# VH-VL binders against Imidazole glycerol phosphate synthase subunit HisH (hisH), part 35

Target 1, 208 residues: Imidazole glycerol phosphate synthase subunit HisH (hisH), of Pelagibacter ubique (q4fnt5)
Amino acid sequence: MNVTIVDYNSGNISSVINSFKEVAKDKVNIEVTSDLNKIRSSDKVVLPGQGSFKSCVDALNAINGLVETLNEFTVTNKKPLLGICVGLQMFADLGYEETETKGLGWISGKVSKIDNQNNKFKLPHIGWNEINIVKESKIFEGIKNKSHMYFVHSYEFIPDDKSVISATTDYSSNIVCSVEKENIFGTQFHPEKSDKLGLKIIENFLNL
Key: E = the ipSAE of ESMFold2; O = the ipSAE of OpenDDE; V2 = 0.75 times the mean of E and O plus 0.25 times the DockQ between their complexes.

## First folded at step 21 (VH-VL; framework fv_cemiplimab)

Design d1 (from e3 with heavy chain F103T, light chain S31Y S93D; at its last look DockQ between E and O 0.03; V2 from the best seeds 0.00; counts 0 for: pae E 9.9 > 2, placed apart)
Fold by ESMFold2, look of step 21:
Structure d1 (fold): chain C 208 residues (1-208), chain A 125 residues (1-125), chain B 107 residues (1-107)
Amino acid sequence: as target 1 above (208 residues)
Amino acid sequence: EVQLLESGGVLVQPGGSLRLSCAASGFTFSNYYMSWVRQAPGKGLEWVSWISYSGSRKYFADSVKGRFTISRDNSKNTLYLQMNSLKGEDTAVYYCAREGWTTTGKWYYYAFDIWGQGTLVTVSS
Amino acid sequence: DIQMTQSPSSLSASVGDSITITCRASQSIRYYLNWYQQKPGKAPNLLIYAASSLQSGVPSRFSGSGSGTDFTLTIRTLQPEDFATYYCQQSYDTPFTFGPGTVVDFR
């Protein structure tokens, strides 16, 4: 089995690479590339992202054919894809970080700044926070409700269809922290930073 | 004020054991990966070990695998390095180090923005 | 392990000079390369991460470049406080190896 972590030069992804390789061992081939043919032939794709919504979208668009290839993989061929942090946020139609930017449009909704209630809550939301698992989920197999995951973000994904939400976290408001729609999986938290439970989520994704 | 303060460096005999401590203050210790880096007298830097936020994941340099153990106590804001089966080649100043952050929502991993002052370990018969 | 080399091992320079230090990895580390400055008897200080990104508070006379296996640190208009030892370090894979260092001495 071949799993590709998309390398489109959006931030330091070394922790993602090493965490996936640690779980995969010799059983799953982990490729780190932006080569379109390798992405097309993958069994699963991981779309990491950190920084701003705009910088990540611009970085994807800078690689000719990449967005079209990801659309074919994800929407047309319905193969498993995991978005991490800004990778999840890019599922949206629109993001408002820095400027209004068109997302991938795979899950209708928008990405907006977390309401910090007049500086009552610090941004970014940094550190360990518990998650509320709100529906049956393939990637949360063996993970208890109220488990802690690691967050670093100032913007939140607000989907139009609430049925896609698989987990939330409480920080100033009830924040979407995971979505699951058919073959499309996303976490706002960083499983690669969330120690053993994060590795369990990676394992569940690899075993789909 | 962000600080890391190492302690426990002493003279020890070959084959002996020693535990180093690193006290952290001025930041939320449990939110950061931590490492030990050492420097033999007159020599360059050598990464030794790394530990995750909860301590459930650990990496080691080949030169110390099986002999050194890394741990942390987040309730005490303290990082530890347990060194067993010490050799002359383990003589060094040992630094504890924190991964850095940026204010843009981007961060860097396995790069160290805050270092302690170091503690000298001498392994000699 | 990924081996890191640096060139030169030492150099002599004057205030106002522009200097370049190179670092080479034994295999591709993409852009996962950091630079540190260390003065005698002191802990290292992070200058550059991700090959070219300046750490907060580092003067703009420092710059980094490169990707893959070959990297450079450039110091433009050398200042008295810049005479130190400089180390590169790869952050791609364990063990996170350092280069052997480059000593920059006052001429």
Scores: ipSAE 0.007, ipTM 0.582, lowest interface PAE 9.9, mean pLDDT 89
Fold by OpenDDE, look of step 21:
Structure d1 (fold): chain C 208 residues (1-208), chain A 125 residues (1-125), chain B 107 residues (1-107)
Amino acid sequence: as target 1 above (208 residues)
Amino acid sequence: EVQLLESGGVLVQPGGSLRLSCAASGFTFSNYYMSWVRQAPGKGLEWVSWISYSGSRKYFADSVKGRFTISRDNSKNTLYLQMNSLKGEDTAVYYCAREGWTTTGKWYYYAFDIWGQGTLVTVSS
Amino acid sequence: DIQMTQSPSSLSASVGDSITITCRASQSIRYYLNWYQQKPGKAPNLLIYAASSLQSGVPSRFSGSGSGTDFTLTIRTLQPEDFATYYCQQSYDTPFTFGPGTVVDFR
């Protein structure tokens, strides 16, 4: 099995790479690349993202053919894809970080700044927080409800179809932190930074 | 031999404080979640508190939240339960329990697979 | 919070009998259901984990089944040492909750 972590200049993805390699061991081949052929031929894809919504989208678009390749992989061929943090956010139709930016549009919705209730809550949301599993998800196998995951974000994905929500977290509001739509999986939290339980989620994805 | 041994249970007055200890042996203590479970005389089992491997995560029953604290010293293989503002309804045998885990398929399941003998805490005026 | 219930609260049986205890959760707990046996003055012992998996060292006459909200513990060919109180417990969500227990005594 071949799994590609898309490296498209979306920030420091070393933690993602390390965690996935650790979990995969010798059972799965992990590729870190933006090579279109590698992505196209992969069994699974991981789409990480750090920074702003706009910067990540721009970075994707800076690589000729990458978005089209990802669309073919995810939408046309329906192969498993995991978005992490801004990677998840890019699933949206539109993002409003920095400026209105068109996302991948894989899951109808928008990305907006978290309402911190006039500085009652600090942004970015950083640290461990409980997740509320609200729907069965293949990547949450063996994960108990109220498990803690590690968050680093100031924006949230707001899907139009609430049925795609797999988990939420209670911060300043009920924030979506995981979605699942057919072959598309996304986490707002960083499983690579979420200790053993995060690694379990990674394992679940690799074992799909 | 895998073993848990509780200590510290005594008679205490309402409003008092008490710290229980649980000494673990025979297994890698730091690799297991730990819990305290109590049982009032003639009553059923009640989960009290849970702590993660490093102690970074903790959970409490509503009945003890704000009064009890849980901690662990992995270098000493010891679990602790600090009980403050004790009430009569806190009277119980307190068990420390290891939350073991097993994989079945792709799932990880958890259960209290090792228990101590319990230590009796009596809160009475 | 997830509420756990058991039925019956008590039952009388004879050696050699087969008995069934039911446990229900107020909401789905998947397979995160454990069964414990407790004798007077002793700590509980784990019998079944993950709804149906037999704990090591536990006799095969014990079995568990169920998923979601409804679970059962069955003891086939009841032995003298099986007379005790049995508890179900969900490990899916905090607070972890136990059933009220089922007392199995001699007829």
Scores: ipSAE 0.014, ipTM 0.590, lowest interface PAE 8.1, mean pLDDT 93
ESMFold2 (binder alone), look of step 21: mean pLDDT 90; pTM 0.931

Design d2 (from e3 with heavy chain G55D, light chain S91H; at its last look DockQ between E and O 0.06; V2 from the best seeds 0.00; counts 0 for: pae E 15.1 > 2, placed apart)
Fold by OpenDDE, look of step 21:
Structure d2 (fold): chain C 208 residues (1-208), chain A 125 residues (1-125), chain B 107 residues (1-107)
Amino acid sequence: as target 1 above (208 residues)
Amino acid sequence: EVQLLESGGVLVQPGGSLRLSCAASGFTFSNYYMSWVRQAPGKGLEWVSWISYSDSRKYFADSVKGRFTISRDNSKNTLYLQMNSLKGEDTAVYYCAREGWTFTGKWYYYAFDIWGQGTLVTVSS
Amino acid sequence: DIQMTQSPSSLSASVGDSITITCRASQSIRSYLNWYQQKPGKAPNLLIYAASSLQSGVPSRFSGSGSGTDFTLTIRTLQPEDFATYYCQQHYSTPFTFGPGTVVDFR
């Protein structure tokens, strides 16, 4: 099995790479590339992103044919894709970080700044927080409800269809932290930074 | 005040073992990656080891791999470095360092933003 | 592993001078380059992160530039407290590596 971590200059993704390789061991071939043919031929794709929504989207668009390739992979061919942090956020139609930016539009919704209740809560949301699993998810197998995951974000994905939500986290509000729609999986938290439980989530994805 | 305080540095013989401790205060310890960085007398800085938020992920410099182990107790806000099979070339001031992060509006960047005062480890016969 | 080099290894300057220290990486590290200042008998202090971002509390006379493989630290209007050793460090990938350091002494 071939899994591609899309390297499109979405910040330092070394932690993602290391975690996935650690979990995969010799059972799964992990490719780190932006090569369109490799992405196209992969069995699964990981779309990481740690930065601003606009920066990540711009980075995707900077690589000719990448968005189209990802669309073919995810939408047309319905192959498993995991979006991490901003990777999840880019599923949206629009994001409003820095400026209004068009997302991938795989899951209807928007990405907007977390309401910190007039500075009552600090942004960005950084650190460990419990997740509320609100729906069964293939990537949450073996993950107990109220498990802690690691977050680094100031914006949140707000899907139009709430049925895609698989988990939330309570911070300043009830924030969506994971979604699942058919072959599309997304986590707002960083499973690669969430220790053993995060690695379990990665394992679950690799075993889909 | 954010602070790191190393301890445990002493004189040991070659082949000996030693455990260093680093006590953290003034910040949420469990939210940060931690590293050990050492500096031989009159020399430059050398990264030694890195640990994730818990014991799940660890990295080591080739020079210490297989001999040193890194761990942490988040309930005690303490970082540890277990040093085995010590050599003369391990003689150095050992610093614990917090890996901080900053968002520049575009990307997150990381650096060792907090350092302890260091503790001297001397390996000599 | 990524190798870091610095130039010069040492330099002498006077108060009020402007000095430049260069750092080079053996491969591209994008902007994941940090600068540290260390005084004798003291721990290093972070000066610059992300190649050009000034750490909080650091005087504006310090500046960093560069991306990819070549980086520069500039100190304008050198002050007495600036005489120290300066290290660049890549935070692109493990093992994290430091430059050999540049000693800035009184002329």
Scores: ipSAE 0.336, ipTM 0.782, lowest interface PAE 1.9, mean pLDDT 95
Fold by ESMFold2, look of step 21:
Structure d2 (fold): chain C 208 residues (1-208), chain A 125 residues (1-125), chain B 107 residues (1-107)
Amino acid sequence: as target 1 above (208 residues)
Amino acid sequence: EVQLLESGGVLVQPGGSLRLSCAASGFTFSNYYMSWVRQAPGKGLEWVSWISYSDSRKYFADSVKGRFTISRDNSKNTLYLQMNSLKGEDTAVYYCAREGWTFTGKWYYYAFDIWGQGTLVTVSS
Amino acid sequence: DIQMTQSPSSLSASVGDSITITCRASQSIRSYLNWYQQKPGKAPNLLIYAASSLQSGVPSRFSGSGSGTDFTLTIRTLQPEDFATYYCQQHYSTPFTFGPGTVVDFR
């Protein structure tokens, strides 16, 4: 089985690589690349994102054909894809970090700044927080409700279709922290930084 | 009214420098990728350079790498092209072009959907 | 770099004719192919994006087709305002190269 972590020059993804390789051991081949042929032939894809929504979208677009290849993999061929942090956010139609930027448009919605209630809540939302699992989920198998995951973000994904939401977290309001739509999986938290429960989520994704 | 207006094209000597400007109006400039495209007299179109929404990413044609730089000032709705070490083959009308996008329900597609009328740069002794 | 070629380099036609212009990429560009029209002394205008999708305001007598490496622009029932130069352009990867152009003149 081949799983590709997309390396599109979006920051340091070493913790994502290390965590996926730790879980994969000798059973799953983990590729780290932006090679379009490698992505097309993959069984699963991981789309990490570090930085701003705009910076990550610009980085994807700088590799022409990458967005079309990801669309073919994800939307046309319906193969499993996991977006992490800004990778989840890019599922949206539009993001408002820095400027209005088109996302991948895989899940209708927008990415907006978390309402910090006039600085009552610090941004970024950083550290460990509980998740509320709100529907049956393939990646949350063996994960108890109210488990803690690691967050670091100032913007939130607001999907139009609420049925895609698989988990929320409470920080100023109920913030979407995971989505699951058919083959498309996303977490706002960093499973690669969420200790053994984060590794369990990675394992569940690899075993799809 | 969406429009782009280039300025700064003049006659320069080989080895000289020149800065072109492109004033944008009628749209949210900071939401668009921008490019410079040139056309030598009687010749076809040649893409020159590209810049993202911000100053963070820039690309150049091989023919101008190391000699040209691109920048933008989003507060002034202005795109710039700094041209150094000019050569005779840089003689052209220089267009600024907006890279528009369309989502067709499945895919994003990009094209140069708005063009300025161009500014002529002549490099000769 | 992805080289773009066009055929023919020029053609003569009459009002009412149907014409076809071809464009070939040196590598697959999937459907990332645009067509532009340029009249003398004017800037180019976008006609077709994504190989076959008409830009807003473009008459339906224009159509595009193709994918991969081979593409066509067809103008049915040529009008006086259609005498111009036509460029294909790949938007797959930088440098975003153009074809050399096809001049459509009065016969």
Scores: ipSAE 0.006, ipTM 0.459, lowest interface PAE 15.1, mean pLDDT 88
ESMFold2 (binder alone), look of step 21: mean pLDDT 93; pTM 0.954

Design d3 (from e3 with heavy chain N31R R98K, light chain S93D; at its last look DockQ between E and O 0.07; V2 from the best seeds 0.00; counts 0 for: pae E 12.2 > 2, placed apart)
Fold by OpenDDE, look of step 21:
Structure d3 (fold): chain C 208 residues (1-208), chain A 125 residues (1-125), chain B 107 residues (1-107)
Amino acid sequence: as target 1 above (208 residues)
Amino acid sequence: EVQLLESGGVLVQPGGSLRLSCAASGFTFSRYYMSWVRQAPGKGLEWVSWISYSGSRKYFADSVKGRFTISRDNSKNTLYLQMNSLKGEDTAVYYCAKEGWTFTGKWYYYAFDIWGQGTLVTVSS
Amino acid sequence: DIQMTQSPSSLSASVGDSITITCRASQSIRSYLNWYQQKPGKAPNLLIYAASSLQSGVPSRFSGSGSGTDFTLTIRTLQPEDFATYYCQQSYDTPFTFGPGTVVDFR
């Protein structure tokens, strides 16, 4: 099995790489690349993202053919893809960080700034929060409700279809922190920074 | 004993307003989603509204959207339903329901495992 | 919205009989289906959750099955206290929706 972590200049993804390699061991081959052929031929893809919604989308578009390749992989061939943090956010139709930016449009919805209730809550949301598992998700197998995951974000994904929501977290508001739609998985939290339980989520994805 | 107790149901004229309360006891109120479900006389059950743990997320049936609001005070273990612009078709017994969850060994599933006795709201001229 | 239907709307049976009530969803709700029993003048009680899991305290003669769009509630060896209306409810997506109910009468 080949799993590709897409490296498209979306920030420091070393922690993602290390965690996935640790979990994979000899079970799967982890490739870190933006090579279109490798992505196309992969069994699974991980789409990480740090920074702004716009910067990540721009970075994707800066690589000729990458978005098309990801569309073919995810939408046409319906192969498993995991988006992490801004990677999840890019699933949306539109993002409103910095400026209105078109996302990948894989899951109907938008990305908006978290309402911190007039600075009652600090942004970005950083640290450990318990998640509320609200729907079945293949990547949450063996994960108990109210488990803690690690967050770093100021924006949130708001899906139009509520049925894609698999988990939420309470901060300044009830924030969507995980979605699942067919072969598409996303986490707002960073499983790579969420200790054993985060690694379990990674394992679940690799075992799909 | 786990218990929900609704109150506030009375006769009200069309266009009027009413606030229902649901007092919870016997469980950690703040750890559960809550809903209102109503039942018109001689009719079936209709979900009305849902509220998250902290109250930061709320959902409503289309039939009451824009007219009803849901809220909770976790310090008082109380759920509320503010009903404005009441109509005749809002006449019903209103139940508050606790949305419990259970781990089946693999997944968590949710259901209304505790119900109040209901409170009757009658909207009539 | 997910529409829920039930069949039959009503049925009559004798003590000791086995009866089956069906529930259908307009789209897949996976296993997020609950069954409730309501007696006249009383609040509903949860019988089955997650399509087939028996709620604590509920007699074993009650059972649920199904997934996706088609579900069934079975009551084996019907007892006098089972006279009631039964509702299915999907918890898959908001708005949460109930079936229209099935009235179970005794002959």
Scores: ipSAE 0.010, ipTM 0.548, lowest interface PAE 9.4, mean pLDDT 93
Fold by ESMFold2, look of step 21:
Structure d3 (fold): chain C 208 residues (1-208), chain A 125 residues (1-125), chain B 107 residues (1-107)
Amino acid sequence: as target 1 above (208 residues)
Amino acid sequence: EVQLLESGGVLVQPGGSLRLSCAASGFTFSRYYMSWVRQAPGKGLEWVSWISYSGSRKYFADSVKGRFTISRDNSKNTLYLQMNSLKGEDTAVYYCAKEGWTFTGKWYYYAFDIWGQGTLVTVSS
Amino acid sequence: DIQMTQSPSSLSASVGDSITITCRASQSIRSYLNWYQQKPGKAPNLLIYAASSLQSGVPSRFSGSGSGTDFTLTIRTLQPEDFATYYCQQSYDTPFTFGPGTVVDFR
């Protein structure tokens, strides 16, 4: 089985690479590339993202044919894709970090700054926080409700269709921290930085 | 039928302790922030305390900070207020309030959209 | 703490009148302003949130306006059931302070 971690110059993804390789061992081939043919032939894709919504979208668009290839993989062929942090956020129609930026549009919604309620809540939302699992989810198999995951973000995804939400976290408000729509999976937290339970999520994704 | 039902209000001496309960029904309790709001006889409304839906974040008015604690049990749909070191100025009707929300463009707006009928706490020596 | 004031403290009005209640915050609270109605012996009832948005089930004769520090609740064509105490409340920062209330009595 071939799983591609998309390397589109979106920041330091070494922890994502190391965690996926640790879980995959000899069972799953992990490719780290932006090569369109390797992405097309993958069984699963991981879309990481560090930095801003705008910088990640710009970096995807800078690689000729990449967005079209990801659309074909995800929407047309309905193959499994996991978005991490800004990778999840780019599922939206629009993001408002820095400037209004068009996302991938795979899950209708918007990305907006977390309401810090006049500094009552520090931004970024950084550190360990518990998750509330709100529906059945294949990537949360073997993960207890109220488990702790690692967060570092100042913006949140707000989907239009609430049925796609698989988990939330409590930070100023009811923050969406995971979505699941058919073949599309996303986490706002970093499973690669969430210790044993983060590795379990990676394992569940690889075993889909 | 969405309802909040407070209980536990009694007459207590200064320095005493009391625990209030609020039973919720008709909505998914675990999805909402909750508050306690009080009203002294003949006076206005005073926000007392707030708790996040998981219980991980809690806020208190300065007048009760260090003396009151707030908790919730989502499996029992119940909100609690533990009141210690009670003073005469704590005499009030205590309301349990559900915090509803709406998204208007870019920000969430919160308001107390459902209230209980209140429970009277009297602190008198 | 953000101090909230209301004026007038009380007023007398007749059925059919149009009345206005003002609320002022000690600093900008943007549009994080709610209005509540309370009748004697009853819990408060939400009328308006986000300064100008009507809560479901509230008659259209109620309206809210303002942003920043100055806010207004208007009741057009006052009805017998509108004689009550009205509170503004800021939801901008803790403590989530209420105004002192405005009593609306019939003449």
Scores: ipSAE 0.006, ipTM 0.476, lowest interface PAE 12.2, mean pLDDT 89
ESMFold2 (binder alone), look of step 21: mean pLDDT 92; pTM 0.942

